# VH-VL binders against Putative dimethyl sulfoxide reductase iron-sulfur subunit B (dmsB): the designs that were tried, part 42

Target 1, 262 residues: Putative dimethyl sulfoxide reductase iron-sulfur subunit B (dmsB), of Halobacterium salinarum (q9hr73)
Amino acid sequence: MTNYGLVIDQERCIGCQSCSLTCKQENNVPMGQFWNRVLTQGGDHVDTPSGDYPEGGDGGTLEMTYQPTACQHCENAPCVKVCPVNATYTRDDGIVEIDYDKCMGCRYCMAACPYNARVFNWDEPEHRPEDGTGDVAERPQGVVEKCTFCSHRVEDGLDPACVVNCPADARIFGDLDDDDSTVSKYIAEYDTHQLLDEKGTDPSTYYINGEMSPGRPWKSKKLESELDDDEAAKAARRRSGSVENGYDVTPHVPAETAGGDD
Short names: E, the ipSAE of ESMFold2; O, the ipSAE of OpenDDE; V2, 0.75 times the mean of E and O plus 0.25 times the DockQ between their complexes.

## First folded at step 13 (VH-VL; framework fv_bermekimab)

Design v06 (from u04 with heavy chain M34V Y59R; at its last look DockQ between E and O 0.87; V2 from the best seeds 0.00; counts 0 for: pae E 3.2 > 2)
Fold by OpenDDE, look of step 13:
Structure v06 (fold): chain C 262 residues (1-262), chain A 122 residues (1-122), chain B 107 residues (1-107)
Amino acid sequence: as target 1 above (262 residues)
Amino acid sequence: QVQLVESGGGVVQPGRSLRLSCTASGFTFSDYAVHWVRQAPGKGLEWVAYIDYDGSYKRYAESVKGRFTISRDNSKNILFLQMDSLRLEDTAVYYCARGTYTYGFRDAFDIWGQGTLVTFSS
Amino acid sequence: DIQMTQSPSSVSASVGDRVTITCRASQGISRWLAWYQQKPGKAPKLLIYYASSLQSGVPSRFSGSGSGSDFTLTISSLQPEDFATYYCQQYYKFPYTFGGGTKVEHK
C-alpha cells in the first residue's frame, strides 16, 4: 500500500524559504498564512543560531540549523481523532487531508496538533497573486487548512511544489512503503529523526542529521515511481558523487539595455 | 432546560443608545458562539452580530457596523448588544441565538430567546 | 454578500398536502444551509441544519435536500400545526443571510 512521506535533509537546507513561498503560490494559501515554515533550532526568530558566540579565541558553538516544518501527515494523527465531524481524515495513501465542506471551524485539530501546522481562515481569504500556480480551489472562511503534500500534484504523478522548487535539493518525497524509494533508502542509510517522536504521532516526515545526503536524486516533476529506467539510472549516477553538475551560479546580470541617445 | 432570555428592549429616541442583554441557562454558555438576529415588524429575519465562544472574534452586519457592539460575560452567562446611534430602521424584535456546535464557527441557530422589542418614539 | 432567494413567497395548502419550498443562494454554499419555522409572535425554530440534517425533536415529515446553490424543504404531509412562515439561512460565510420567507397558509 502506498504511504507517502517526506525526508528533509537539514544539512542541505540553506534557509532560503523557497519551500514556503512556492507552497503558498501553488496552493493558494491566503495572505498572512503559511503551510510551510522554515524555523530555526536557535529560537523563534528567523535565522536564529544555537550555541554560543566565540569568545577568547575559541571557535564557539554557534550553529545554524534550519527546521522546515509543515504538516507531518502523521500515521497516528491527533487531528483526525479529535475532529467531531470527520472533516480531517487520512487517505489510503497516507496523506492527511481536510474536507472543507465538512469543516465547521471548531479548531479542535489546531489545538491537537503538536506541530502547530494548521491555520484558520477567520476572514475571507485574500490572495497575492490572485491566481496560484496550482489547480487548487481556494478555501472559504471558517475552515482550517494545512499542507496536503500537494495531493493535487501527487495525483498527477508529480512531486510536491516545495520539493521540486528546493534549490538545495533538500526535500525528498516518496513512498515509505517502497524499499526501493529514495526516501526509504535515505531513512535506512542516514541518521534521521522525527519531530516530537515522544508524542506518539508517528510522523511521515523525517529529518536527516549530521551527514549530508545526495539530496533529491532527480530534477524532474515526476514522482520517483514514475521514472523510467533511464531516468532512474541517471538519478543513481548522481548519487554516486559525480560532482560534474557544477551549479553555474552565474548571476544573471540583467543586460543593461544601452539606451541609445538619439 | 436550555434557554435564552432577552431583556433591555423598549421605546427609544433616534440617536440614543440602548443595551440589550441575553441570559443563558441550562448549558455551558462559554462553549458556544452566540448571535443576535433581528426582525422588523412584518418583515423577515436579519442577522446582526456574531461573537465567538471566548469573545475573541466578532462580526457585524454592515447595517450595524460601527454602531453596535456585541460582547459577552461568560462568568455570568450573559450576552450583550450595545446599540449606539440608533435609527428608525433599527426597529425590530431582537433575538439572541445559540450556535449549533460547541466551539463552532459555522453555526445554524438551534436555541432562540423569546426576543425583545426595540421601537422608537414618534 | 450571499443573497438567498426563497420561492414561493406564499403557498396555500390543505392538511395532508405535500409542500415544497425552495431556496437559492447567489453562490455555492456547499451544505451550510438551515431551515427555520416561525409562528406568529414566536421565535424561529430550527428544523433542518447542514441542508438535510433533521434537528432533534422535529417531526420526520420535514426533510431538507440540496447542495451548492439550490435547496429544498419538504413537508411530506402538512399538519395543522405546520401553518407558519419558513426561512432558509446560509451560514457558509459572514454575513449570514436569510431568505425572504415562505408563508404556508390554509387553503
Scores: ipSAE 0.836, ipTM 0.927, lowest interface PAE 0.6, mean pLDDT 90
Fold by ESMFold2, look of step 13:
Order: C-alpha cells, then sequence, then structure tokens
Structure v06 (fold): chain C 262 residues (1-262), chain A 122 residues (1-122), chain B 107 residues (1-107)
C-alpha cells in the first residue's frame, strides 16, 4: 500500500527559496500567492557571534534555521473532515487533494488547518505569463489551493519539483510504507519531528534537526553510507563544489518552458 | 421563520440617492454571504452586488460600480445598498438574497426577500 | 462575463405535459448552475442547484441535468401551480448571470 511522505533536513536547508519558487513555476501558482513558504527561525545562537563568526576573506555568515512549510498531507486531516462538499479528500496514496469542481469557496478548511497551508482565490487569478507556467491547469476564482505533492509528477514516477530543484539536497520524497525507501530510512536513522504534533493531525512531512543527513542521493536510492567508494567520492565533490574544473556545482535541472520545448 | 424583508424603495428623481435596507430573521445572518439582485419591469434578473459574511469582501456589477455601495451590520441583522447618482435604467424591483452555504463564496440563492421597487418620476 | 442563453423564450402547455427548458453558457461552468421559478409579483424561488440537486421542498417532478455548457430543466408532468417564468443562473464566477427566462403559460 503506498503512502507518500516528505523529509526536510533543516540542517541542510540554506533558506534560498528555490522550493517556493519552483513550486510556483511547476504548479502555475497565482501571482501574490505561495503554496510553500520558507519560515526563518533565528535569534541568539550559542557561540554564533563570538565562536563561529568567520573572519578575513571568507565573507560573513550568521547561523540561521529555516523551516520550509507547506501542506503536511496529514493522515488525520482536519481540512478533509470539515469540507461540507467533500471537495478536499485524501487519496489512497495519502496525498490530500482538492477537487476544484466541487469546491464552493467556504474556506472552512483554511480555518481548520493549523499550518495555514491554504490560499484562496478571492479574485480571478493572475499569472505571468497570462496563460500560466508549466503543465498544471489554472484554478478559477472562488477555490482554495495548496501543495499537492506534485501528484501530476508523482503519477509519472517523478519526484515533486521542490525536491528535484533543492540545491542543498534537503528534501527527500517517497513511500513511507516502503521500509526500503530513502524517506523511510531517514525517519528510522535520524531524529525527526512533525510540526504541531500535539494537534493530532498526523503529518506526512517530517523534519530532521540536530544532525545532518546525507541529503537526497544523486541518481541513487542508497544512503551515502551505502555508496561504494566511487559514488561517495562523486557525492563529496558535488557537496563541496571544489573538485574538478574549478567551478563544480551541484547538478542542475534545466528550467522548464511553457507548453514544452521551444 | 427564515426571511428577508427589503425596505427603502420609492419614487426618486434622477441623480439623487437612495438607501435600501434588508432585515434578516430566523437564521444566523453573520454566517451567510448576501446579495442584491434587481429586475426591471417586464425584464429578467440582474445580479447587482455581493458582500461576504463578515463584510470584508465585496463585488459589484459593472453597471453600478462607483455608484452603489453594499454594506452590512451583523449586530442588527441588516443588509444595505446605498445607491448614489441614480439613473433611469436603475428602475427595478430590488431583492436581497441569501447564499446557500454558511461561509460560502460560490452560491446559489436559497432565500429571497419580496423586493422593494425603485422607480423614477419622469 | 458569462452569457446564459435560455430556450425557448416561452412555452404554451397544458396540465400533464412534459416541459423541457434548455440553458447554454458561453463558456464551461462545470455544474455551477441553478434554476429558479418566478410567479408574477413574487420573488424567485430556487428549484435546482448544482445543475441537478433538488432544493428541499421542491416536488420531484422537477429535475435538472447537464454539465459544462449545456443544461436542461424538465417538468415531467406539468401542474397548475407550475405556470410561471423559469430562469437559469450560473454561479461559477462573478458577475453571476441569469438567462433571459422562459415563460410557461397555459394553452
Amino acid sequence: as target 1 above (262 residues)
Amino acid sequence: QVQLVESGGGVVQPGRSLRLSCTASGFTFSDYAVHWVRQAPGKGLEWVAYIDYDGSYKRYAESVKGRFTISRDNSKNILFLQMDSLRLEDTAVYYCARGTYTYGFRDAFDIWGQGTLVTFSS
Amino acid sequence: DIQMTQSPSSVSASVGDRVTITCRASQGISRWLAWYQQKPGKAPKLLIYYASSLQSGVPSRFSGSGSGSDFTLTISSLQPEDFATYYCQQYYKFPYTFGGGTKVEHK
């Protein structure tokens, strides 16, 4: 039985907003709206100003903790329970979706969601370009929108756009009911938490905090600890960006163009 | 007894103002979006304006934008339509109408008032 | 704006007749269509919402069908109280718009 989930490694996350922006591009999210928001968590950090501050030639950076937040695709979803017309529902694979042809715009689900993960089209949505971006259809005025785990991609065997385009490899997506999936291995191996766990929503999104994972394996379903020497060396070079050709960079996925190529 | 009752219609002169009221009873008024709909004599129905349940969102037909203002007082269960710069084509029976769903946005109209006539002395 | 076109503009019918009224939207509106009945001097009364759902208290001789752009109201066996004007209305997006009406009159 498939049950999709997401692990976000907060130790790897650099706050670059790539997940939020690629989500807008992939899902044709209206101007002025975001399905994914990167929250900044900061304050007095132990030793940051005195012990950990870089000097001389390195450029300064202060330690920040980021919490990317979107729909958690909860197993015990309050948004599903409150929908009077069953427009919000849970798929057999655990993804929470909205049937826009049933949504009457009451916004009960927005009030019920403790993560504030939903947005509402008060007006006719505007897009740039006017016909939208990506392959996902525009949604009309008067419906609620949220993260879909990019179900259109998942049904084609692809990871969500935010997972693929994270430059820090901080996002791992997969089947929580498959003990051999990378997402399940990370939950078993690392100290994870769920947002607002006390509310009993049972989120399908987990956050790693306190130690750094190997991240999303490049082309591999293995953890870094399971890589052979050659694969481990390639992963280390990608992570460091300092090996081969002077300007080695994490491999990139080219930007998509509207309506396909050309 | 669930009902809406309009008042404030009458005979007016072109260019003048008029304020229509709609009093709700028998239901929790503050849970519902409400609308104004008008019907010129011998003609069909025309949607005029919308206000959401808490008054925070409003929309108007193009023919009345900038001249009409919808508002509500949830403590008194009253819906208003302030009609300024009235024109002869505004002659109609004006109905207030309730949306079908609590807190709904996308609604049909399940409760209508009996209407109030606005007409002109030519 | 979404234009709603009703047909016919009038129907002459007798008690017991089957009456069919059609409504066409200028663009797809899914199932966000309502039907109203209006008698002279009275407010409209909701009959059908969401294209085919019968409003509480409305007799089962009324039925609605359709999706997308083409919709139908059917009265299976006309009764004396059914002589009235019928309007369709889209509530897919603002501005909400009504059809021009269909008057069902006694033959």
Scores: ipSAE 0.429, ipTM 0.739, lowest interface PAE 3.2, mean pLDDT 84
ESMFold2 (binder alone), look of step 13: mean pLDDT 93; pTM 0.955

Design v07 (from u04 with heavy chain S56K, light chain K93R; at its last look DockQ between E and O 0.78; V2 from the best seeds 0.00; counts 0 for: pae E 4.7 > 2)
Fold by OpenDDE, look of step 13:
Structure v07 (fold): chain C 262 residues (1-262), chain A 122 residues (1-122), chain B 107 residues (1-107)
Amino acid sequence: as target 1 above (262 residues)
Amino acid sequence: QVQLVESGGGVVQPGRSLRLSCTASGFTFSDYAMHWVRQAPGKGLEWVAYIDYDGKYKYYAESVKGRFTISRDNSKNILFLQMDSLRLEDTAVYYCARGTYTYGFRDAFDIWGQGTLVTFSS
Amino acid sequence: DIQMTQSPSSVSASVGDRVTITCRASQGISRWLAWYQQKPGKAPKLLIYYASSLQSGVPSRFSGSGSGSDFTLTISSLQPEDFATYYCQQYYRFPYTFGGGTKVEHK
């Protein structure tokens, strides 16, 4: 049975917020709301490092760790359990979704979510631009919304927008029940953890720390299962470390146009 | 018995203010969103205002926005409608109504008061 | 605002008759529609919520149907106590809006 999950390599994450913005655009997320957030372990503000400054110039413990956080699509989802009208439900493929036609706006699911992954449409949603890039229905006033793993894309055999548009290839999407999937391999090979594992929610999201993975093995928008033989071979080469990661991740610092003092 | 009782209606002059009250009994008042609905004599129903269960969020019909204020005291089980700058078109029976869902945002109205009449002196 | 068009504005019927009232929304409102009964000098009474859910204590001769934009209230066999004015109401989004009402009168 298919059980979709997400691996996020925190060692590869550069905190660029591309996943957050891409998600917003793809899913017509209203102004002021975000389904995908890039948090930091050092604090509540963006780009807050953890640790201490070095005393005397040596021995500092400052570390910047980004924590991309969205709906975790939990196998034991408290949001599903508390919904009085069964508007929140788990799909056969493991994706947790909301039936917006049933949602009465009680927000129990928001209180139940330990990850604060859900948002509520208090007002008529505003969009900028008017339409997103994805074929998704607008959500009305009075409903809760959240990450859907881009189910509209997944149904078309495509990876989520946040995954395909990650410049650092830090996000890997796939079937957790497929031992040959990249997500399953990475979970087996690397040091992974789940957020708030003590809560018993059994998230379908895993984070890699310590050793950096090869990241998402291809640049295609397709799901791993939809890769052709050439793309599969390319993915295999990436995993073997033989592909010189010529990803010049050098941030294109826009050249300051030296204003000529004429 | 679940009950809503409106009070505070009467005869007023245009431009004046009036405060309506609705006293709730027989249920946990703080668990429900509350509404005001009005009905002009011989006319249909018009939604006026909404207040969330904890009073944090409020919504108004355009016809009363900026003039009317909905509020509640959950410790006393009372809903209020402060009506300022009253107009002749505000003539109506004013009903308080309970939302159908505990902590709901989208509600029909399952419990109604008997209404209180607001009219104007010629 | 969502406009609710209710039809007919009035209907003459006899005891035992089947009565049908229609409500059309200017846009899709899913099932966020309620039906109310109002008798002269009384507050409205909720009959149907969520388009087809019968309110507790309401007789089974009342039924609601529809989704999206078109909705129907049906009284399968009109009783003497059913002569009243009926209203539809959307609560899909603010502002909530009512239909114009349908008066069910004696033939």
Scores: ipSAE 0.813, ipTM 0.917, lowest interface PAE 0.6, mean pLDDT 89
Fold by ESMFold2, look of step 13:
Structure v07 (fold): chain C 262 residues (1-262), chain A 122 residues (1-122), chain B 107 residues (1-107)
Amino acid sequence: as target 1 above (262 residues)
Amino acid sequence: QVQLVESGGGVVQPGRSLRLSCTASGFTFSDYAMHWVRQAPGKGLEWVAYIDYDGKYKYYAESVKGRFTISRDNSKNILFLQMDSLRLEDTAVYYCARGTYTYGFRDAFDIWGQGTLVTFSS
Amino acid sequence: DIQMTQSPSSVSASVGDRVTITCRASQGISRWLAWYQQKPGKAPKLLIYYASSLQSGVPSRFSGSGSGSDFTLTISSLQPEDFATYYCQQYYRFPYTFGGGTKVEHK
């Protein structure tokens, strides 16, 4: 039984926008549209901090929290309930998907989503078969789209593109119904929250914010684990570890394991 | 009573301009996408243009692109078709048509006007 | 552009006959197809949308079927008011396109 979920560690997130950009590249998302947006918390203006500026020393009280926000793949999804043609639905593995052949473009689901996670494709689709992976269709005109949890990658045994390309290792993806999965271990070990919890949508995406429990310092490893001996094979499987690129050029560990120094 | 009424058709010289109007009543005009469809005498139907419910997105048949402009005034419940550089091939009855669903993109046409004729003289 | 091929171009039929009209799209359009009836000097009237859904106020003797590229309009028992020209129309992608029409005439 599988139930996919995502943990975003906001304490590790550096706001670099890599997840947003790699999502656009992986899914051929058009200019001016985002399936994932990195939002800021804390300041009065976009990308501004709260607190005091540092003054010659160990720092100040400046705070800016980044909130990568996409479809939460809700278990109690209002977008599924409002669709008059059942084009949007929840898979048995928890992924919320859209059947583009059924979607009539009414956009009721966009109004129903409290996260504003859905976008509408007004324009002719873009398609660049020689530039892309070759396994993602052009974006269909006249339908609503959103983050898919990269189901095309997940069905091939790969993590979502935003997970594998996060330079801060702030994104953990896996099976919430497997107590041994890294994502389940993160939820068990850290205090997590869900966005707009009071709305009752029951998101499959969880956020870590704060150091209190389990008291994580900056630069700590994700969960204490040993570096496994097939790290080179994992990198090669994800195509970023080809011999021409070298495994150390973009070293990344899956959510199941992590390495580094304190 | 839901109703669409076209006006502004007539006899023109080739290369000149004409502006068609379509007045809507009996429904909330600003909730619906609108279309123009034409039919040459004795011929079939040809879709001409689309405008979304708030007028920000427009689409044209290739045969009229660059010559025709669709627009709407939601405060007056009027749809327009500005036809410039008219050609003999534009001879037709022009219908305005309402898309079936509120805020819909993929719509059939559930309400049609009775049409206005555009023809040419020597 | 998606071309719609409609056949036959005309049908000669009597009251009570079953009439079948077909429409073929040049590429897949899922179920985004409508059928219209038009009488001389009148605007078209929507009969069927989404391939098989009956428009409000249309008699149940009209039915539609098909998906993908091949679609059918059926009149189960022709009535005197059904002598008219019938058009199919795809609304899957712009530009929306119509079939060439099928004229149903009294035999």
Scores: ipSAE 0.154, ipTM 0.594, lowest interface PAE 4.7, mean pLDDT 81
ESMFold2 (binder alone), look of step 13: mean pLDDT 93; pTM 0.954

## First folded at step 14 (VH-VL; framework fv_bermekimab)

Design w01 (from v06 with heavy chain Y101W; at its last look DockQ between E and O 0.82; V2 from the best seeds 0.00; counts 0 for: pae E 3.5 > 2)
Fold by OpenDDE, look of step 14:
Structure w01 (fold): chain C 262 residues (1-262), chain A 122 residues (1-122), chain B 107 residues (1-107)
Amino acid sequence: as target 1 above (262 residues)
Amino acid sequence: QVQLVESGGGVVQPGRSLRLSCTASGFTFSDYAVHWVRQAPGKGLEWVAYIDYDGSYKRYAESVKGRFTISRDNSKNILFLQMDSLRLEDTAVYYCARGTWTYGFRDAFDIWGQGTLVTFSS
Amino acid sequence: DIQMTQSPSSVSASVGDRVTITCRASQGISRWLAWYQQKPGKAPKLLIYYASSLQSGVPSRFSGSGSGSDFTLTISSLQPEDFATYYCQQYYKFPYTFGGGTKVEHK
């Protein structure tokens, strides 16, 4: 059975917010709302470093760590459990979604989500441009929204928009139930953690710790549907996680190297 | 047992103010959004105002926006409608109504008060 | 604003008759529609919510159907106590709006 998941390599993340913006555009997320956020360790505001800035260049511990955060599509999803009308549900492929026709706006799911991954349409959603940018219908007033792993794209055999448009190739999407998938291999090969694992939600999102991975194996300006046979074969090889099909993108500078000049 | 009771209606002069109250009993008032709905004599129903369960969000019909203020005191189980700059077209029976869902946003109205009449003197 | 067009404005019927009332929304409202019964001098009473869900305590002779823009309230066999005015209401988005009402009268 297919169980989609996401691996995020924080060492590759450069905090550019592309995932946040592309998600907003792709999914017609209303103004003022975000499904994908790039948080920082050290503060609640964007690009907040942690540690201390050195005085005179000595003893500095200042570092920047980005924490890309969206719906975790939990296998044990509290939001699914608390929904009184079963508007929030888990798909057969593991994606947690909301039936907007059922959602009555009680916001129980928002309270239940330990990741604060859900947003609520208090007012009629506004978009710029007014007709939106994404190839999905906007959602009405009075419903909760969140990341869908771009199910509309996934159903077409495409990666989520945030994955495709990550300039650092920090995001890897795939089937967690496929041992040959890149996500499965990365989870097996690298040290990873899940957010708030003590909560027992069993997120389908994993973060790589420390060692940098090759990142997203698919690098192309073309959609999968546009690939010729050779390109498709190359893409398949990349999806297998072969290191020889590595990336020429400059990796993010590790936090430990950013600690200030002696 | 579950009921809403409106009060405060009466005869007023145009331009004057009036404050309606709705007292809830028989249920946890603070768990429900509540509404004002009015009905002019011999006419249909018109939604007037909405207030969320904790009072953090309010909505008004365009016809009363800027003139009416909805509020609630959950500690006393009371809903209010402050009506300022009253007009002849505001003549109606005013009902308070409860939303069907606890903490619901999209609600039908399952509990209604008996209504309180607001009329105008010539 | 969403306009609710209710039809007919009045209907004459006899006890035992099947009565059908229609409500059309100016735009899609999914199933966020309610039906109310109002008797003279009384507050409205909720009959149907979410287009087809029967409110607790409401007789089964009342039923609602429809989705999107077109909705129907049906009284399968009219009873003496059913002579009243009926209203549809959308609660899809603010402002909430009611239909014009349908008066069910004695034939």
Scores: ipSAE 0.855, ipTM 0.934, lowest interface PAE 0.6, mean pLDDT 90
Fold by ESMFold2, look of step 14:
Structure w01 (fold): chain C 262 residues (1-262), chain A 122 residues (1-122), chain B 107 residues (1-107)
Amino acid sequence: as target 1 above (262 residues)
Amino acid sequence: QVQLVESGGGVVQPGRSLRLSCTASGFTFSDYAVHWVRQAPGKGLEWVAYIDYDGSYKRYAESVKGRFTISRDNSKNILFLQMDSLRLEDTAVYYCARGTWTYGFRDAFDIWGQGTLVTFSS
Amino acid sequence: DIQMTQSPSSVSASVGDRVTITCRASQGISRWLAWYQQKPGKAPKLLIYYASSLQSGVPSRFSGSGSGSDFTLTISSLQPEDFATYYCQQYYKFPYTFGGGTKVEHK
């Protein structure tokens, strides 16, 4: 009954690119490619600002809203439906993954994905450093790659790297089928939207725009009893702001019983 | 009947050009990547060139890079190999070969033509 | 480039014999290996793809095994029509490369 999802609070996002870079480091993403991109929103095009830039002595109305964009891990995923060898599949926990040993490089999933969330290794991938980074295996020439929700971390009870390393606490990951999870509570409490929801893909990634959430409640994967005094003080200050709406928050170390018991 | 038929081979002089054709029938040609593979007399097989299903991506063996050009006309179901600056070591039977999967990149070759011979009169 | 070393270069065998042919890649190629049969004057014919998957219409006496860098084609009981030259081919990355071939001859 697990169904993982992600909430991105665009009001908290500062556009720093930490999520993109940490994803690249954690997942051995090749040079010149990104699984996660931070786009600007509100202009004439997706990656352009909106409003008027100040000119002369007059105050402008330039607005910069950031849209971190990666695979949406869709429940009705066109990339899964079009894969002729079933290399792209949906896990029982809702994560969309690619079996690289089955991928033959047809790229039909790239054409089918409306988010352009997939990249293709036309040539032998190059990495910096040369041997790659992280503990995720490098992918060969001739396969498609995309965000995995860091399933290797999730299987170990950890949040995705982009969630943990967001300095603005703008990313909330958890089980959408658990009404007590922070991610589910935020979707219920705040006005959220899904990218290109008219396409009917049913994304598992939601965006908060127009009202700031309390953000990610807890940044450490250590048990609270294992935190040093400075970390414990920071966690307590964050939690006191987060519970004002009657919701309890838990660390994003998702074991079914550990995360849902309190 | 699924079929590939090569044509355009013959006797040629060193330094000249030759254009091979491969006509596809019995399947949707535009759904498949296609390759050229050659075999010198009494020798083994050598992969020569690749073109993806829509013609947007091409790769060549180092021995022919800069001299050979692979292309396709999906409206006519024809694959081409333009061979320029021919050398004696290009003497071979040239096969066109289809990849096994629609839109496949990493493919084995499940359909082969019968080949067309390119030789030299030096 | 990935070098494919095929062994032996020839096999002398009788109808009914079990024949094994090996192919070694100079680096790991996972399971992206194919086996072809070629008779004199004819185009190659795909037997095995993805190291062990039997191509449609190929008799079940043919089998492939291996992963990584070491691969084997086995003919469990040689038939008269199986006297031919056999090639392995990696299709892991360009340039695709073939083994040198193994000629299976009657004894």
Scores: ipSAE 0.340, ipTM 0.665, lowest interface PAE 3.5, mean pLDDT 84
ESMFold2 (binder alone), look of step 14: mean pLDDT 94; pTM 0.956

